# Designs tried in a protein design chat: VH-VL binders against Methylated protein MJ0556. Part 11

Target 1, 173 residues: Methylated protein MJ0556, of Methanocaldococcus jannaschii (q57976)
Amino acid sequence: SKFVKLHLVRTLNKYKELQKIRVKDVMISGDVIITTPEKTIKEIFDEMIKHNISGMPVVDDRGVMIGFITLREIRKYMTSHPYLNVGEVMLKNPPYTTADEDIITAFEKMIESNKKLDQLPVINTKYPEKILGKLEGIIFMEDIIKLLYENIIKELKTLVSFYNHNTEIKIKY

## First folded at step 5 (VH-VL; framework fv_ecleralimab)

Design m95 (from v5 with light chain V96W)
Fold by ESMFold2-Fast, scan of step 5:
Structure m95 (fold): chain C 173 residues (1-173), chain A 122 residues (1-122), chain B 107 residues (1-107)
Amino acid sequence: as target 1 above (173 residues)
Amino acid sequence: EVQLVESGGGLVKPGGSLRLSCAASGFTFSDAYMHWVRQAPGKGLEWVGHIKSKTEGGTTDYAAPVKGRFTISRDDSKNTLYLQMNSLKTEDTAVYYCTRGYWSEYGDFDYWGQGTLVTVSS
Amino acid sequence: SYELTQPLSVSVALGQTARITCSGDNIGDKYVHWYQQKPGQAPVLVIYQDSERPSGIPERFSGSNSGNTATLTISRAQAGDEADYYCQAWDSSTDWVFGGGTKLTVL
């Protein structure tokens, strides 16, 4: 549910002051799987299955992101119109992030999206409120969750170590 | 191939009116942001006005010197941009270019027409 | 109102590097675009978003933009580069604004 997701997001915010991890520290930037508006949804469907991904940025001939295409949207048309172009079914004005944005804020953008996105495109722009920017990377929800989980476990191990030391002191005295 | 072709320029007396047209082809005109830019003889480029796509609100913006006198409109069914020029002044004498904007206000003017000359003389 | 200032003219020797400046308050926070106009012709986009080249524009053309100055650089200047060059940006006070233009003369 939406409310369950909101409670999870609020919990993660408790760590924001202690964990200033930025999108660029987590994102995939070297080999981003992208598409263009002229490809067919059948070609993109096959590519998504091959690479086990649920979405990809749509870029124009300048490398600027113009939309986002998801497996969920493709499935609506795949049986009846497999040769529709990506540009005809892509999400216009998708949520996005930038390299220097906080991963908690990026995670919140994914959760707040009514499109239930598993990832956000990362763009390079002087105007962070505009989608007019070159595609720089992609950040996955799973990678954010894994990183936060690992940091939580690391903190818990540190606390357990401290507790055990204090318990040993009590036993000695 | 993207093409923009202006027409409607000519000689007009001060206080007169003139309507310019720009025929567009080679792209989805209805999605495009369009501009008018002018250039007085021997002078520099001056932005005149702008119209967004109807999907983006169809709003217009004008440079201060022409605001209240010029009106920009579009007919997406004909792939045509218009500039209605009223209360013309000698200072409006210029070549008028039709240009396509790259999506937002922060974008460039990627394609230009050949221009049409408007001469305002007594 | 926001203004972009360019030098009226710049001269460059054949094969040398020409630099054309465009000055404006905090212009480095804006995207700057550059246009080339040859006599009797419509302007042609040569640089967009500070430093990007459109397809068909030679690598001799480059751009930069920081602080209060944007610069168009034309290396290994050729006779065919002789033209007027205009910078352009957007500001909320003026909407789209052009610089006054710079005439490049190739000696």
Scores: ipSAE 0.557, ipTM 0.786, lowest interface PAE 1.7, mean pLDDT 87

Design m96 (from v5 with light chain D95A)
Fold by ESMFold2-Fast, scan of step 5:
Structure m96 (fold): chain C 173 residues (1-173), chain A 122 residues (1-122), chain B 107 residues (1-107)
Amino acid sequence: as target 1 above (173 residues)
Amino acid sequence: EVQLVESGGGLVKPGGSLRLSCAASGFTFSDAYMHWVRQAPGKGLEWVGHIKSKTEGGTTDYAAPVKGRFTISRDDSKNTLYLQMNSLKTEDTAVYYCTRGYWSEYGDFDYWGQGTLVTVSS
Amino acid sequence: SYELTQPLSVSVALGQTARITCSGDNIGDKYVHWYQQKPGQAPVLVIYQDSERPSGIPERFSGSNSGNTATLTISRAQAGDEADYYCQAWDSSTAVVFGGGTKLTVL
């Protein structure tokens, strides 16, 4: 039908637009909340609660990300060893993304991570397979989910509603 | 304060063997990519090989001139890097430097030891 | 195999700007690091990742890297800058590779 055709074309065009969206178009770059390896997990726990975040990039003196600390990892030690340093608890090989990576790939990295990440650090590197470059931002799963909902889920809901209406009408000959 | 101290250099005859050590301090050694770089008298710097961090599997790579003759290893419990040199040739005569690679095989060498001289001659 | 080419020597007058080049095929796609070596001493990192300065290295030292050429620039040259300078990069065919070195003479 014309209705189905128009909404299918709209959904496909929205998906093509979505595929062009890069991490740099969605990420937070100026005010990234970061930490350093010498701070205590108690300090960082308090900061995470204050800012309602579940993770922070850990950077060295060069501004290069050397790890990622999550609320999940901190919780394992908070009661018994609140003064452990961030460097002792952090994920040393965290998943990450780059500014020019597409948001779908970034989203998949978060979903496939066995660490249940709510965000990915964004690094500037000539070698995207290695953590080497400066931290330039952070991208949140919530922001990607909002884009998926707006561009795909809403259109699909419309198509499903149309399908359900048409399947209710049975012509007997 | 990061420190790298090489030892084990000396005079050896062609075909002989020698083991160099590099004692590291002031950083988490097991996280570091470690390299050996050599410099023949009056010549330029030449990369010998590296060993990756423990977290990246501790695998090794070597420059073509030493592949099959030299072996790099590490003892993270002792914060020590080793270079085992076998079948030594006169062209292996050089000052051997222990260096720390910054976080990956693509990184810079941010700290260097003072070097240890290896002389291969009859 | 991958090679980095540097001029054998460069001369600069006191207070003037020296430029030391490092040429390699598509070197702009790689990180280039620069080292200073004075006689009888170990090399010292002066520029990393094309253009970044380590703590303690004066702003007179700067770097660039694009296309087939990376450049180390030393402005307002001082007598103490006289040394050998080496560029370094990584390539899949050679792993780590160094340039042949450039002797900087401050006149």
Scores: ipSAE 0.559, ipTM 0.801, lowest interface PAE 1.5, mean pLDDT 89

